# Designs tried in a protein design chat: VH-VL binders against Coenzyme F420H(2) oxidase (fprA). Part 8

Target 1, 148 residues: Coenzyme F420H(2) oxidase (fprA), of Methanobrevibacter arboriphilus (b1a7s3r263to410)
Amino acid sequence: VTIVYDTMHYSTQKMAHEIAEGIMAEGYDVEMFFLHEDERSEIVKSILDSKAIAIGAPTINDEPYPSIGDLMYYLKGLRFERTGIKRKAVTFGSMGGKGGTPASLGKDLGEYGFDVVDTCEVYYVPDEEENKACFKLGQKLVEEAKKI

## First folded at step 17 (VH-VL)

Design x1 (from w5 with heavy chain L103M)
Fold by OpenDDE, look of step 21:
Structure x1 (fold): chain C 148 residues (1-148), chain A 120 residues (1-120), chain B 106 residues (1-106)
Amino acid sequence: as target 1 above (148 residues)
Amino acid sequence: QVQLVQSGSELKKPGASVKVSCKASGYDFTYYAMNWVRQAPGQGLEWMGWINTNTGNPTYAQGFTGRFVFSLDTSVSTAYLQISSLKAEDTAVYYCARSRYTMGRWFDYWGQGTLVTVSS
Amino acid sequence: DIQLTQSPSFLSASVGDRVTITCRASQGISTYLAWYQQKPGKAPKLLIYGASTLQSGVPSRFSGSGSGTEFTLTISSLQPEDFATYYCQQLKSYYTFGGGTKVEIK
């Protein structure tokens, strides 16, 4: 399972880690990538080798955080629908106001050939319950991936 | 409040078996992995492995395969360490310790330890 | 496997002293390093994680630093309750502990 995220105030990062925990709790391995630090080619390679992915970014100005844009553009061009594998996906993100990033990313991933199974969005810093929700999101992702 | 409470001290003869329990409370048991750590008298800490509290899948560190078995009873939020064919060198304090599932995570809560003495 | 070497194994100090303990890793572990305190007959207690983050409830006289292969635990002013054995732990690949450093009363 591949998790890719960016973050502004570390909230989306926290979500990513909780999702990873959920995935690991199900006995699956996780590769986590931070867009600020990791190369897109490595991220894409990991995604291609994964049956399931989690992509997360915060919302800024009612849009997904810009850094996620280049990755989404990259994924669009790879034509995953032609790979013969319908990968499972979840999206997540934090918001400081009006959100929508998870839904936006999910829509795009769906168009790219992914099966978006669920999303998670939190306001500002996730609380304990929201962290657990992210954990559960990771578990759900694995449960769906097992069907492939 | 998070607590890990282990079973009492054990005195065993060589060749016998022992089962140490670690009961967790104050948190969701399956949200955290459980580790086992051994400490021989006057020696340092040795990580024995961990068990996935959600799946029940154990992972054993090198040197702790075969005679050591991790198990769970999730209904009572309890992890177990069983040692079979006990040897004198198994004499040690055994700790359970909580961590997260991903690497890079520390042991934030520990049991009080269980002394297992193996003597003829 | 990643090995951790602590130094010194033993040190004698007085109350009020500045104490520094070193932990060296056989390979780079970034900041995946934790420090624990253990008193006789007691379980280890987490002091520092992420090489430099102080665990909640731990006195501010404790601090951790380092990255890569060399790490230090510092007690700025040793208190009576600080006489104990300290262990470092790498968190990068499974888990391994250093050999420990026993801080004794001079």
Scores: ipSAE 0.878, ipTM 0.940, lowest interface PAE 0.5, mean pLDDT 96
Fold by OpenDDE, look of step 17:
Structure x1 (fold): chain C 148 residues (1-148), chain A 120 residues (1-120), chain B 106 residues (1-106)
Amino acid sequence: as target 1 above (148 residues)
Amino acid sequence: QVQLVQSGSELKKPGASVKVSCKASGYDFTYYAMNWVRQAPGQGLEWMGWINTNTGNPTYAQGFTGRFVFSLDTSVSTAYLQISSLKAEDTAVYYCARSRYTMGRWFDYWGQGTLVTVSS
Amino acid sequence: DIQLTQSPSFLSASVGDRVTITCRASQGISTYLAWYQQKPGKAPKLLIYGASTLQSGVPSRFSGSGSGTEFTLTISSLQPEDFATYYCQQLKSYYTFGGGTKVEIK
């Protein structure tokens, strides 16, 4: 499973880690990438080798955080629908206003050939319950991935 | 409040078996992994491995394979350490300690420890 | 495997002293390091994680620093209750502990 995220104030990062915890709790391996630090080629390679992915970004100006743009553009060009498998996906992110990033990302991933199974969005810093929800999201992702 | 309560001290003869329990309370048992740590008398801490409290899958550190078995009873939020074919060198205090599932996470809560003495 | 070497193994100090304990890793572990305090007959107690983050409830006289391969635990002013054995732990690849540093009363 590949998790890719960016963050503005570490909230989306916290979510990513909880998702990872859920995935690990199910006995699956996780590769986590932070867009601010990691190379896109490595991220894409990991995604290609994964049956499931989690993409996370905060919302800014009612749009996904810009850093996610280049990755999504990369994924679009790879034509995952032609790979022969329909990878499972979840999207997540924090927001300080209207939100909508997870839904937007999910829509795009769906168009790229992914099966988006669920999303998680939080307002500012996730609380304990929201963290647990992210944990459960990770578990759900694995459960769906097992069907592939 | 989070608590890990272990079973009492054990005195065993060489060749015998022992089973130490670690009962968790105050939190969701499957939300955290459980680790086992050994400490021989007057010695340092040795990580023995961990068990996935959700799947029950154990991972043993090098040197703790074969005679050591991690197990669970999730219905009572309890982890177990079983040592078979006990040796004198198994004499130690054994601790359970919780951590998260991903690496990079520390042991924030510990059991009080269980002394296992192996003597002829 | 990643090995941790603590120094010194034993340290004699007096109340009020500034105490520094070092932990060196055999390879880079970034900030994946924790410090524990253990008193005789008791379980270890978490003091610091992430190399420098103080665990809740731990006195501010405790501090941690370092990154990569060298780390330090500092007690700014040793208190009577601080006489104990301290262990570092790497969290980068599985878990391993340093050999411990026993802080004794001078």
Scores: ipSAE 0.876, ipTM 0.940, lowest interface PAE 0.5, mean pLDDT 96
Fold by ESMFold2, look of step 17:
Structure x1 (fold): chain C 148 residues (1-148), chain A 120 residues (1-120), chain B 106 residues (1-106)
Amino acid sequence: as target 1 above (148 residues)
Amino acid sequence: QVQLVQSGSELKKPGASVKVSCKASGYDFTYYAMNWVRQAPGQGLEWMGWINTNTGNPTYAQGFTGRFVFSLDTSVSTAYLQISSLKAEDTAVYYCARSRYTMGRWFDYWGQGTLVTVSS
Amino acid sequence: DIQLTQSPSFLSASVGDRVTITCRASQGISTYLAWYQQKPGKAPKLLIYGASTLQSGVPSRFSGSGSGTEFTLTISSLQPEDFATYYCQQLKSYYTFGGGTKVEIK
C-alpha cells in the first residue's frame, strides 16, 4: 500500500503515520511519500504497483489543498478507469476551518478510476480517538484491497 | 494506565521448557506490537524479536529462530515466550516491551522482567 | 544486523557534572535511535526517541542529538538519581542495542 501526503502543520503527517500503523498491523508493507520531499516518478511508480492508496492533504485557512494539485493532475492523465484494476483508495486530512479536502480528493480519485472506500478529516491535530480512527482506516483499506 | 505484567521467576533444569507470560492492560492490545528482550546476568540488552499482536505472526532475531516461540492469547491481552530444550546459557531476565508497528518506533513500556534460571 | 558501539563503557562523575555518552552505528540509521536508562533490578526506561525527542516525564537535563551513524546522549547537570546504565537502540532493522554505559558516583 502507498501513502502519499502533504502537510503544513504536521497534523496530516500524524494521520498518515497512524494509517500506516493500521496497514502494518494487518501484516502488509507500506510505502510512504511526502510530496514536498519525494520524487513524483517514485510516487507514481509505487501507486501503479499497489492495489491500494491513501492520499492526504490539509485544508489551510479554508483554502483548497494547493500542494497536491500537481500529483492529482498527473493521476488524471494516467486514466486509471481504463485499466483492468479498480484500486482501492482512502483520503484524509486536517482542517483549520471549513475543511472538505478529503471529500474533494475522493471525488477526483473516483473519477480517475479508484474505488474510494472512506475518508477521514480532523480539526487541526488528531486526538487519541481520531488517531484510533486513522488506524482503523488503514485496516479497512487493507480489508477492502483484499477483495481485488 | 499502561501496564505490562510478567509471570514470576522460574527455576528449571537443562532440557526442560518454560513459558513466560506478559499481560497487557490500559491500552488496545492490537494497536501495538510486542517485543521480547533478553538480559543475561551482568550483560547488556539483547532484542529477541517481536510478534504482531493483530495477526499473531512472529519475527525472530538472528539466533532466536530455533528454541524460542512467541505466541498470543488476544482474548486476555497476553503475549507468551516459550523456550524449549533449556540450556544453562538461557539463564537471563526476559522482558516484554511494546512498540508501534512501523520502523523507528521505540519501546515506551516494559514488563518488570522474568528471571529464568537454568541449572542442574 | 546493524551494530551499535557505545562509548565510554563506564564513567565516573560527580553530581552537577555534564555527562556525554556516544553511540555509533555500523551503517546509517537516520534518526531511528532511542536511549534507555536502566537501574539495577529494574526494567529499562525510555528517555529519548527519534534521536532527540524527550519522552514525557523525563527531566529536561536529558537531551539527545545526532543522525546517520553518530549519536549523543547528554545529561547537562548530573543528579543523584541519574546513576544508572544507559543503552542506545537502533530501530531501523532488527532493533539491536548498544553495549551500555554505566554511570557511577565519583
Scores: ipSAE 0.576, ipTM 0.827, lowest interface PAE 1.5, mean pLDDT 86
Fold by OpenDDE, last read:
Structure x1 (fold): chain C 148 residues (1-148), chain A 120 residues (1-120), chain B 106 residues (1-106)
Amino acid sequence: as target 1 above (148 residues)
Amino acid sequence: QVQLVQSGSELKKPGASVKVSCKASGYDFTYYAMNWVRQAPGQGLEWMGWINTNTGNPTYAQGFTGRFVFSLDTSVSTAYLQISSLKAEDTAVYYCARSRYTMGRWFDYWGQGTLVTVSS
Amino acid sequence: DIQLTQSPSFLSASVGDRVTITCRASQGISTYLAWYQQKPGKAPKLLIYGASTLQSGVPSRFSGSGSGTEFTLTISSLQPEDFATYYCQQLKSYYTFGGGTKVEIK
């Protein structure tokens, strides 16, 4: 399972880690990438080798954080719908206002050929309940991935 | 109010078996993995391995395979360490300690420890 | 496996002293390091994680620093209750502990 995220104030990062916890709790391995530090080529390779992915970014100016746009644009060109498998996906993100990044990312991933199974979005810093929700999101991703 | 409460001290003969329990409370048991740590008298801490509290799958560190078995009873939020064919060298305090599932996570809560003494 | 070497093994100090304990890793572990305090007959207590993050409830006189292969635990002003054994732990590849450093009264 591949997790890719970016973050502004570490909230989305916290979410990513909780998702990873959920995935690991199910006994599956996780490769986690932080867009600010990791290379796109490595991220894409991991995604191509994964049956399931989690992509997350914060919302800024009512849009997904720009860095995630770069990745999404690249993924669009890879034509995952032609790979012969329908990968599972979840999206997540934090917001300081209206939000909408997880839904936006989910829509795009769906168009790219992914089966978007669920999303998670939090306002500012995730609380304990929201962290658990992210944990559950990771578990759900694995449960769905098992069907492939 | 997170607590890990372990079973009492044990005195065993060589060749016998012992089963130490670690009961968790104050949190969702499956939200954290459970680790076991050995400390021989006057010695340092040794990580023995951990068990996935959600799947029940154990992972054993080098030197703690074969005679050491991790198990669970999730219905009572309890982890167990069983040591078979006990040796004098197994005399130690055994700790349970929780951690998250991903690497890079620390042991934030520990049991009080269980002394296992193996003597003829 | 990743080995951790603590130094010194024993340290004699007085109340009010600045105490520094070092932990060396056999390979790079970034900031995946934790510090624990253990008193006789008691379970270890988490002091610091992520090499430098103080655990909630731990006095501010405790601090951790370092990255890669060299780490330090510092007690700015040793208090009577700080006489104990301290352990470092790597968190990068499963878990291993240092040999411990016993801080004794001078």
Scores: ipSAE 0.882, ipTM 0.942, lowest interface PAE 0.4, mean pLDDT 96
Fold by ESMFold2, look of step 19:
Structure x1 (fold): chain C 148 residues (1-148), chain A 120 residues (1-120), chain B 106 residues (1-106)
Amino acid sequence: as target 1 above (148 residues)
Amino acid sequence: QVQLVQSGSELKKPGASVKVSCKASGYDFTYYAMNWVRQAPGQGLEWMGWINTNTGNPTYAQGFTGRFVFSLDTSVSTAYLQISSLKAEDTAVYYCARSRYTMGRWFDYWGQGTLVTVSS
Amino acid sequence: DIQLTQSPSFLSASVGDRVTITCRASQGISTYLAWYQQKPGKAPKLLIYGASTLQSGVPSRFSGSGSGTEFTLTISSLQPEDFATYYCQQLKSYYTFGGGTKVEIK
């Protein structure tokens, strides 16, 4: 499983780590990518090799964080919808205001050929219950991916 | 309050077996992996391996792939270490310690240790 | 397997001394290193994680540094309660421990 995220105040990073914990609790390996540190070609290669992905970004002014938009545009161009195999996906993110980034990313991924099984969004930083929800999101992603 | 409580000391003869328990409380048991660490008298710490508390799948360090078995009873939040065909060299304090599942995660809480003594 | 070499194995020091303990990894482990303190008859206690982050409740005289293959634990002013054995642990793969450093009163 491939996890890609961007973050403003480490909140999305915390969520990504909890999702990774849930994936590993189910016995699966995870590759994590932080968009500010990692090369896009490495990220895309990992996604192509994966049955499931998790994509996260914080919300800025009702829009996804700009760096994640570049990745999403690239994924659109790969036309996963034409492969006949629906890879599983989840989306996640933090918000400081209106929110909606996980839903927006999920809609886009669905159009690109992914089966988006769930989302997780938190206000500001995840509390204990929200951390558990992210952990469970990772578990759910694996459970759904096993159905492929 | 996170707590790991281990079973009491054991005195055994060579060839016997022993089962050490580690009961967890104060947290969601399957949220953390369980590690086992050995310390022979007067010696350093030796990581024996870990068990995935969600799947029940163990991973053993080299040298611990034979007579050592990790197991669980998740209904009572308890991990077990079983040592069969005990040898004098198995005399040690055995610790359980929890960690998260991902790489780079430290052992933040430890059991108090269980002394297993093997002598004739 | 990643080997950890801890030095010195034994250290004699006085209250108030600055103590430095070194841990060297056989290959790069980034910052995936923890330090533990163990007193006789007790379980190890976490002091430092992520090579340099102080665990909650640990006195600020303890500090850690390093990345890659070389790591240090420093006690800026040794206190009577700091006489113990200290272990490093790599957390990258198969979680091996260093051999320990026993800090005794001189």
Scores: ipSAE 0.551, ipTM 0.816, lowest interface PAE 1.7, mean pLDDT 86

